# Ledger of designs, part 37: VH-VL binders against Uncharacterized protein AF_2093

Target 1, 226 residues: Uncharacterized protein AF_2093, of Archaeoglobus fulgidus (o28187)
Amino acid sequence: MDVEIVEELSKMLAGRKAVTEEEIRRKAIRCALKIMGARLVGIDAELIEDVTCSLIDCPITLKSLHFSEKVKIGDVLFYHPHVIKPEKEDFEQAYFEYKQSKKFLDAFDIMREVTDRFFEGYEAEGRYMRKYTKDGRNYYAFFSTIDDTFEDVDIHLRMVDEVDGDYVVIVPTENELNPFLKFFKQYSEDAKRAGLKIWVVNPDEKTIDPFIGYPKDFRLLKGFKN
Below, E stands for the ipSAE of ESMFold2; O stands for the ipSAE of OpenDDE; V2 stands for 0.75 times the mean of E and O plus 0.25 times the DockQ between their complexes.

## First folded at step 19 (VH-VL; framework fv_cilgavimab)

Design f6 (from f1 with heavy chain R106K, light chain K36R; at its last look DockQ between E and O 0.86; V2 from the best seeds 0.74)
Fold by OpenDDE, look of step 19:
Structure f6 (fold): chain C 226 residues (1-226), chain A 123 residues (1-123), chain B 112 residues (1-112)
Amino acid sequence: as target 1 above (226 residues)
Amino acid sequence: EVQLVESGGGLVKPGGSLRLSCAASGFTFRYYWMSWVRQAPGKGLEWVGRIKSKYDGGTTDYAAPVKGRFTISRDDSKNTLYLQMNSLKTEDTAVYYCTRGYDFSKGWPLDYWGQGTLVTVSS
Amino acid sequence: DIVMTQSPDSLAVSLGERATINCKSSQSVLYSSDERNYLAWYQQKPGQPPKLLMYWASELEKGVPDRFSGSGSGAEFTLTISSLQAEDVAIYYCQQYYSTYTFGGGTKVEIK
């Protein structure tokens, strides 16, 4: 299972010459969802850390990428393969990914807390995917970003059908609306038809709002700010 | 190919105002920090100010000589950088260059420059 | 503000000979976190905008000939052209980007 995730992550990062741990962690979570599906509920931080380490310092398979070399620029630590020297553009890309990843990872716990509060009265379990259960009703919440959700739309649509209950993707607010607009324009109809829900957490205000789809339990609607 | 094209330069009287524009292309403009650098005729390069990416707060910094008089802004939807110059002085006469900088977490050089636009402040 | 000082103001060198330009900063531009010098060199040819030549004191920008080299650390830096070519006639500027941006006064390089 770990090897499968590492291989998937390696495919996702194929062609990259520079990365950060933050980016690897963010993308490892995505790959874990792809490989494990609803089983992700039972997975803790250790798996993601192991997968992250496997691409940097502790390779577990020869089929995986290995970013064994370290380069620090400013306050950010980058990793690159031994046989490749990254160019300026490679670091620029890596830094952008770093910023996005760090934002997500920094907001992760807050997103979970806000979501837990939203599902008051529900029993909750899981880290990267939270399962909320009450009176035989299940909600599966996966934490991501709107951009990652856009890229992983097929995975999320699959998850809607896979889970025994409702499936919702929780994403943080963005500095601009463009990423949301992009998703809406391209996938809103598909998402609605499939029953995919996407809710947005504002980490600063600790609020949650619907972007696509509403909970079936109308009592939960009061939990939304707007 | 990265391109920066300045416009809006011209002749203006002391105390007057002028707005410069810089059209950017060939890169994802919204991710980059942008700067203005000026060069008086026959003189050296002088950094004027910068604006960060919206992703990094979108804040601005200015050189002391222009602080309070100049304002840098950007429209990411139009891939355009602006320099609003108020209360112009004769010493503001210069070629103004639009430049790109990707500051990372500490700093980064100005790797691309436009051809510049001439601003002449004269009575 | 960090003040950058270049020397000499002008330099005339014969074709094929070495050209050396010095740059000093009023304070160190060495960042302790990454141990990099946040110093760049720019080349400006007549009638053209400046062009980035070198960054981190010694890293050549893509496309820059290897006859250009940079050295130094902390607050003292040097740009060297090992063998001056006709196309190297220009004004060269050092720049710190440790804290915002500050340029040196420039050094005019001409053919003797």
Scores: ipSAE 0.748, ipTM 0.871, lowest interface PAE 0.7, mean pLDDT 94
Fold by ESMFold2, look of step 19:
Structure f6 (fold): chain C 226 residues (1-226), chain A 123 residues (1-123), chain B 112 residues (1-112)
Amino acid sequence: as target 1 above (226 residues)
Amino acid sequence: EVQLVESGGGLVKPGGSLRLSCAASGFTFRYYWMSWVRQAPGKGLEWVGRIKSKYDGGTTDYAAPVKGRFTISRDDSKNTLYLQMNSLKTEDTAVYYCTRGYDFSKGWPLDYWGQGTLVTVSS
Amino acid sequence: DIVMTQSPDSLAVSLGERATINCKSSQSVLYSSDERNYLAWYQQKPGQPPKLLMYWASELEKGVPDRFSGSGSGAEFTLTISSLQAEDVAIYYCQQYYSTYTFGGGTKVEIK
């Protein structure tokens, strides 16, 4: 299973001349969702760590990209393929991805904490996809960013039908509202029609609010800030 | 191709105000920090100030000679950088360049420059 | 504040000969974390805006000819044009970007 995720991640990163470990981890989580779907509930941190390491340290398949060379610029560690010399623009792209990735990864545990608190009284299982169960009702929560959710919308639409219950994507707030407005303008109709829910966690205030869709369990409504 | 085009320069009297614009194209403007650098006729380059991307907080920094008098802003929907200059002095006479920056953890060079617009402050 | 001092203020060099421009910073621009010098060089041809030539003291910007090279570390740097061409007539500025931005006073390069 690790191999399939590594190969999908390698396809996603094909052509990249510089990356960071943080970008690889964020994108590994997305690839794990694509390959495993609902089975992602059973996956802990070790899978994503192993997938990430395989692109940097020890490839597990001949089809894997291998970013074997380290380069430190400022306070950030970059990786690039063995015979490729990245240009300034390659590091700019990698640093942009790094900032987005680090913000998500740093907020991840807080987003889980807030979501667990929102679902107080539910039985919880999983890390990157958490399944919350109570009284025969299931909620499957996948943690992402709004920009990644925009890019992965077709995967999330399929997940609505794949899970037995409600499917919600949990994303952190952004310093800029444009990504949310862009998603709303382009995909809000499709998401609502399919039953896809997207909720927003403010990691600093530790609050959660709906962006698209409300829970069917009326007792959960009081858990939103707004 | 990255292009930066300044406009709004002209002649003003001391104490007056002027607003410069910089139209950006060929890159994703909202991801970059933007700076103004000026050059008095026959003189060297002097950094005026910068504005961060909204992803990095959108804040501004200014060189001491212009702090409190100049304001940098940006409109990401129009890919445009602005410099509002108030309380102009004769020593503000210069060609004003729009430059592209990026705060890459520690620092990053100013890799693209516009053609400049001349501001003349004279009685 | 990091003060950048260039020398000479101007120089005249025969076509095909070597031009050397010096730049000194008032404090080190070497960042210990990545071991890089945060120093750039710019070329400004008559009537044109500045153009980035190199960064990290010695890394050439894309499209800059091999006759340009940079050396030095810490607080003392040089820009060398190995074989001066007519199109190299310009004012050259060093710049630190270690802490904010400071430019040297410039060095005017002329054909003699």
Scores: ipSAE 0.643, ipTM 0.840, lowest interface PAE 1.1, mean pLDDT 91
ESMFold2 (binder alone), look of step 19: mean pLDDT 92; pTM 0.938

Design k1 (from e1 with heavy chain Y31S Y102S F104S W108S; at its last look DockQ between E and O 0.07; V2 from the best seeds 0.00; counts 0 for: pae O 9.4 > 2, placed apart)
Fold by ESMFold2, look of step 19:
Structure k1 (fold): chain C 226 residues (1-226), chain A 123 residues (1-123), chain B 112 residues (1-112)
Amino acid sequence: as target 1 above (226 residues)
Amino acid sequence: EVQLVESGGGLVKPGGSLRLSCAASGFTFRSYWMSWVRQAPGKGLEWVGRIKSKEDGGTTDYAAPVKGRFTISRDDSKNTLYLQMNSLKTEDTAVYYCTRGSDSSRGSPLDYWGQGTLVTVSS
Amino acid sequence: DIVMTQSPDSLAVSLGERATINCKSSQSVLYSSDEKNYLAWYQQKPGQPPKLLMYWASELEKGVPDRFSGSGSGAEFTLTISSLQAEDVAIYYCQQYYSTYTFGGGTKVEIK
C-alpha cells in the first residue's frame, strides 16, 4: 500500500465533514494515477481497497484523514470524522458525490469489458489503467468520468507524454450533455493538439464512441458505434 | 500473417477475356473491402475498382477506363477475390495487384498488397 | 473524380540529406466529421509491390522509420525524408481515399 496515495487523497478530501466509501474509492483511483502515472498498469484492485479502508478504519499515517464514524441515511452509508457533527448541507454534498461515484463504480467493469472488446486481438493487462498491446502498438486506457477528467486535465496531458504509445481516457455516458459541452468548450483544442483521446462508453448499450480523438490505427474505426 | 496471392495473369489478344483470382489468408476476409490496382510497365499506379464487404452492401465501384468491361466479385466461403476482365485492350497491359482496405464503412488506405500478376494484351 | 498531382517527377538527393515530395489534390480530402485528411503515401522499391508508408497525411504505418514525416492539410501535402538512406531509393505515391481512390503520378527518389 502506498502512503503517498493516502496522503494525496486526504488532501483532496480536506475540509469534508461527510463522505461515502464510494466517493473515497473513486477519488483514490484518481490519486493513484497522480502519484503512480504509467506504473498504475501494474496495480490490482487490492491497493485501492487498502487505501479506501485506511481512511475509514485504521489510518496508516498520522497525516491521513480518518472518517471513523458511520451514519446510515436511507440505503446510503456516510462516514464522518470523530467528534464532528455534519450538517444537512454536508450530507447533501456527500450524497451528490455518492451518486456520481456509484454511477462510475457500477459501470467500471462494463466499461472495461466494452473497451476489451473494442481492442479485440490485443493483449490486455492492468485494471485502473489498462494497457492494450498488438504488434508493438500500445494503448493505455484510464477509466474515469468526464467531470473528473475535466478536473484532472493537467494530469491527463502529462500522461500523453509519459506513456509509450497512445493515452485514452474512457468515461461513461451522462444523463445530460452539459458536462461534455463544458469540457469541449474549455479543453477540446488543447486535448486534440496534445494527442489526448477521450472516448465514451454507454454501459447500458455496451457501445463505445469517440468524443475527443480517434485511434491512430485506422483499423480500429469499426469498433465505434458511428 | 496477412497474405494476398494473385493468379490468372498471362498473354491474351485484344478483345479477349481473363479472370484473375486473389487468394486471401491471415485475416477475416468477409469483413474487408478489397481493391484491384494495376501498374503498366514503367508507369504509375492506377486504381481499377473496389468491392465492399457484404455487411456494408457488397457493392462495387470502378475506375472509368474499365467500367462496363471489368467485374469484381468475391467468394467469402473461399476467401477469394476475383477480377473478370472482358473486351481487353492493349492499354490494359499491366501488373494487377490485389489489395486490402478497411473493414469500416468509410474508405481506407490499402494496407496489404499481393505480389501482382502480369496481364499482357497484345496481338 | 479527385485528381492527384505530385511534384517533382524525380528527385536526386545525397545520402543523409533531406528529400521533399509534394502532392496536391484537386479538391479537399479533409473529412469534417473526424477532422482527418484522407491521404496516404506508398513506397515502391524496385521489383516490389507498393507498401503503405503513411496514412491520414501524417500517421506512420508500423515499422516505418521516424525519418519519414508527413505534413499538410486539405489539398496540399508533403512527404519528407529527413536524412535519406540507401534503402529509401524508391518511387513514392500519394493517394486520396476520400472518394474512391486516385493515385498521384509518383516521385522517383534516387541517390545523387
Scores: ipSAE 0.047, ipTM 0.623, lowest interface PAE 6.9, mean pLDDT 89
Fold by OpenDDE, look of step 19:
Structure k1 (fold): chain C 226 residues (1-226), chain A 123 residues (1-123), chain B 112 residues (1-112)
Amino acid sequence: as target 1 above (226 residues)
Amino acid sequence: EVQLVESGGGLVKPGGSLRLSCAASGFTFRSYWMSWVRQAPGKGLEWVGRIKSKEDGGTTDYAAPVKGRFTISRDDSKNTLYLQMNSLKTEDTAVYYCTRGSDSSRGSPLDYWGQGTLVTVSS
Amino acid sequence: DIVMTQSPDSLAVSLGERATINCKSSQSVLYSSDEKNYLAWYQQKPGQPPKLLMYWASELEKGVPDRFSGSGSGAEFTLTISSLQAEDVAIYYCQQYYSTYTFGGGTKVEIK
């Protein structure tokens, strides 16, 4: 299982000359969803950390990328393969990914807390994918970003059919609406047809609002700010 | 998988009585409001009545045409919904559907339906 | 009791063409607290029980093709099939679930 995730992550990062631990961690979560599906509910932080480590300090398979070299630029620690010297453009790309990853990882716990409050009265389990259960109704919540959700839309559409219940992707607010508009323009119809739900958490205000799809439970609807 | 199976339909004379049952499975029956909906031959859908979950008070509501004659009840221990029909009239002739409603404090659309059972009231 | 009026009673549409069904309620079914319209649409094919098609006036039930869409608010609603398919031949019912339940009279959709 770990090997499969590592291989998938290696494919995702193929061609990259510089990365950060934050980026690896963020993308490891995405790969774990792809490989494990609904089983991700039972997975804790240890697996993601192991996968992250496997690409940096503790390789577990020869099929994986290995970013064994460290370079600190400013306050950010970058990793690159031993046989490759990253250029300026590589670090710029890595820094961009770092900022996106840092933002997501920093907001992760708040998103979970807000979502837990939203599902008041539900039994909850899981970390990266959280299952909420009440009266035989299940909600599966996966925490991501709107940009990553856009890239992984096929995985999320599959998950809607895979889970025994409703599937919702929880994403944080963005400074700009463009990422949301981009998703809406390209995938809103597919998402609606499939029954995919996307809800947006504002980490600062600690509120949650619907972007695509609504719960049928009136009590849950009342939990939305707007 | 959610399943609703109606039974108890048949032929009855005007003024007679009949009791329908609906066996539910595949979900937490006790948590859901349940409804009966009927359809006369070649006609449209007509809501008959509903019963709320025990959590939400277990109260019943009926459509005007059947009020005072029909009684909806439930046995959560048996996952069964009932429709007691008294003082039956010819216009009560219909296929009767068991349907699942909301598990919340407010009504919701009827998302699951049984195959229905036919009740024929004729002299 | 809220009365639901559906129109037309029957509709014949050519394959691939748009079908439009209207539904009116005697009073608003818009709930002010959540700003949702408590209006559903059902599809019933011959010899089958009704199937939930749409809820909250415009939210498609899981598995429903995107050629189906709902619009309207308050007391006037429409169900649209953008491109009628053979499998869409059925009777369609609107229903309010704002206060108990009430069905429209149904609209029979056939292929011209």
Scores: ipSAE 0.011, ipTM 0.519, lowest interface PAE 9.4, mean pLDDT 92
ESMFold2 (binder alone), look of step 19: mean pLDDT 93; pTM 0.952

## First folded at step 21 (VH-VL; framework fv_cilgavimab)

Design g1 (from f2 with heavy chain R106K, light chain K36R; at its last look DockQ between E and O 0.82; V2 from the best seeds 0.73)
Fold by ESMFold2, look of step 21:
Structure g1 (fold): chain C 226 residues (1-226), chain A 123 residues (1-123), chain B 112 residues (1-112)
Amino acid sequence: as target 1 above (226 residues)
Amino acid sequence: EVQLVESGGGLVKPGGSLRLSCAASGFTFRYYWMSWVRQAPGKGLEWVGRIKSKEDGGTTDYAAPVKGRFTISRDDSKNTLYLQMNSLKTEDTAVYYCTRDYDFSKGWPLDYWGQGTLVTVSS
Amino acid sequence: DIVMTQSPDSLAVSLGERATINCKSSQSVLYSSDERNYLAWYQQKPGQPPKLLMYWASELEKGVPDRFSGSGSGAEFTLTISSLQAEDVAIYYCQQYYSTYTFGGGTKVEIK
């Protein structure tokens, strides 16, 4: 299982000469969703940790990328392949990905906390995809960013039919509205017709609001800020 | 290819105002901090100020000689940096350069510079 | 503010000879976290904007000829042009980017 995720992650990072552990971890979670689908509910923290470490420490497949070399610039730790010297532009790209990744990872526990509170009274299980169950109804929540959700939209549309319940992607607020407007313009009708829900957590205020789609259980509506 | 093009320079009397623009292309403008640097004729380089990306709060910093008189702003939808200069003094006479800055605490220095636009403050 | 002092103010060097430019900062620009000196060098040719030559005191910007080299640490730095070419006639500026930005006064390099 680890091999498939590592190989998919290596394809996602193909051509990259510099990365950070944070970017690898964020993208490992996305690859785990792609490979495992609904089975991601049963996956503990160790799998993502092992996948992340395999791209840095010891590849588990011949097809794996291996970012064995460390470079610290300012306060940020970068990794690159052994025989490649990254250029300034490679570190710039890695730094951009680092900022997005760190913001998501730092918000991850808060997003789960807010979502758990929203589903108060539901039984919850899972880490990277949380399954909430009450009265025979299931909600599957996957945590991502709006930009990653845009890139992964086909996967999320597939997940709507794959899970035995409702599927929702939970994303944090952004400092700019443009990524949300871009998603809305291009995919909102497809998402609505398929039943894909996207809800937004403000990690600072610890609030949650719908962006696309409402829960079918109308009693949950009171849990939204708006 | 990164390109920065300044405009809006010209002759102005002391106490007057000018607005400089810098058109950016060849990179994702909204992700970067941007700076202004000036050079008086025959003199050295002097940093004027900067504006952070909106992701980092969009705040500005200014060198002491211009603080309170100059305002830096940006329009990410137009990939444009602005410098509003008010209460101009003769010592503000300089070529004004737009330069790309980094949101990277201690990463790289000002790496791309425009051709500059001349501001002359004279009675 | 960190004050940057360059010497000499001007320098005349024969083609093919070595040119040496010094830069001093009023305080250290060595960052302990990554062990790098946050000092840059710029070249400004007549009628042109400044061009980045080096960063971290000694790392060449892409496309800069290897006859340019940098050395020093902490508060004292040197730019060396090992074999001066005609296209190297310019004013050279050091810059600290440890704490905001300040520039040295410049060193004009001419052909003797």
Scores: ipSAE 0.617, ipTM 0.830, lowest interface PAE 1.2, mean pLDDT 91
Fold by OpenDDE, look of step 21:
Structure g1 (fold): chain C 226 residues (1-226), chain A 123 residues (1-123), chain B 112 residues (1-112)
Amino acid sequence: as target 1 above (226 residues)
Amino acid sequence: EVQLVESGGGLVKPGGSLRLSCAASGFTFRYYWMSWVRQAPGKGLEWVGRIKSKEDGGTTDYAAPVKGRFTISRDDSKNTLYLQMNSLKTEDTAVYYCTRDYDFSKGWPLDYWGQGTLVTVSS
Amino acid sequence: DIVMTQSPDSLAVSLGERATINCKSSQSVLYSSDERNYLAWYQQKPGQPPKLLMYWASELEKGVPDRFSGSGSGAEFTLTISSLQAEDVAIYYCQQYYSTYTFGGGTKVEIK
């Protein structure tokens, strides 16, 4: 299982000359969803850390990328493959990914807390995918970003059919609307048809709002700010 | 290919106002910081100011000589950088360049420049 | 503000000879966290915008000939052209980007 995730992550990072641990972690979570699906509910932080380490300091397979070299720029630590010298543009890209990843990772616990409060009265389990259960109703919540959700839309559509309940992607607010508009224009109809739900958490205000789809349990609607 | 094209330069009287534009292409504009640099005729380069990406707060920094008079803004939907210049002085006469910037946690060199637009402040 | 001082103001060098330009900063531009010097060099030819030549004091920008090199650390830096070519006639500027941006006064390089 770990090897499969590592291989998928390696494919996702193929061609990259510089990365950060934060980016690797963010993308490892995405790959874990792809490979494990609903089984991700039973997975803790250790798996993601192991996968992250496997690309940097503790390779577990020869089929994986290995970012063995360290380069510090400013206050950020970058990693790159041996014998490859990253160019300025590679670091720029890596830094962008770093910022996005750090933002997501920093907001992760808050998103979970807000979501837990939203599902008050439900039994909850899981970390990266959290399952909420009450009176025979199940909600599966996956934490991501709207941009990552866009890229992984096929996976999320699959998940809707895979889970024995409702499937919700929880994403943080963005500084601009463009990422949401982009998703809406491209996939809103598909998402609605499939029953995919996307809800947005504001980490600063600790609020949650619907972007696409509503909970079947109408009692939950009061949990939305708007 | 990264391209920066300045426009809006011209002749203006002291105390007047002028707005410069910089059209950016060839890269994801919204993710980058942008700077203005000017060069008086026959003189050296002088940094004017900078605007951060919206993601990084969209705040601006200015050089002391232009602070309070110049305003940098951006329209990410149009991939355009602006420099609003008010209360212009003769010493503001220069070719104004827009440049691509980036924070990279600490700082980053100005790697791409436009061709510049000439601003002449004269009575 | 960090003040940048270049020397000399002008330099005439024979073709094929070494050209050396110095740059001093009023304070160190060495960042302790990454141990990098936040110093860049630019080349400007007549009627053209400046072109980035070097960053981190010694890293060549893509496409820049290897006859260009940068050295120094802290507050003293040097740009060297090992063998001056006709196309190298220009004004060169050092710049710190440790705290916002400030440029040196420039050095005009001409053929002797």
Scores: ipSAE 0.792, ipTM 0.895, lowest interface PAE 0.6, mean pLDDT 95
ESMFold2 (binder alone), look of step 21: mean pLDDT 94; pTM 0.953

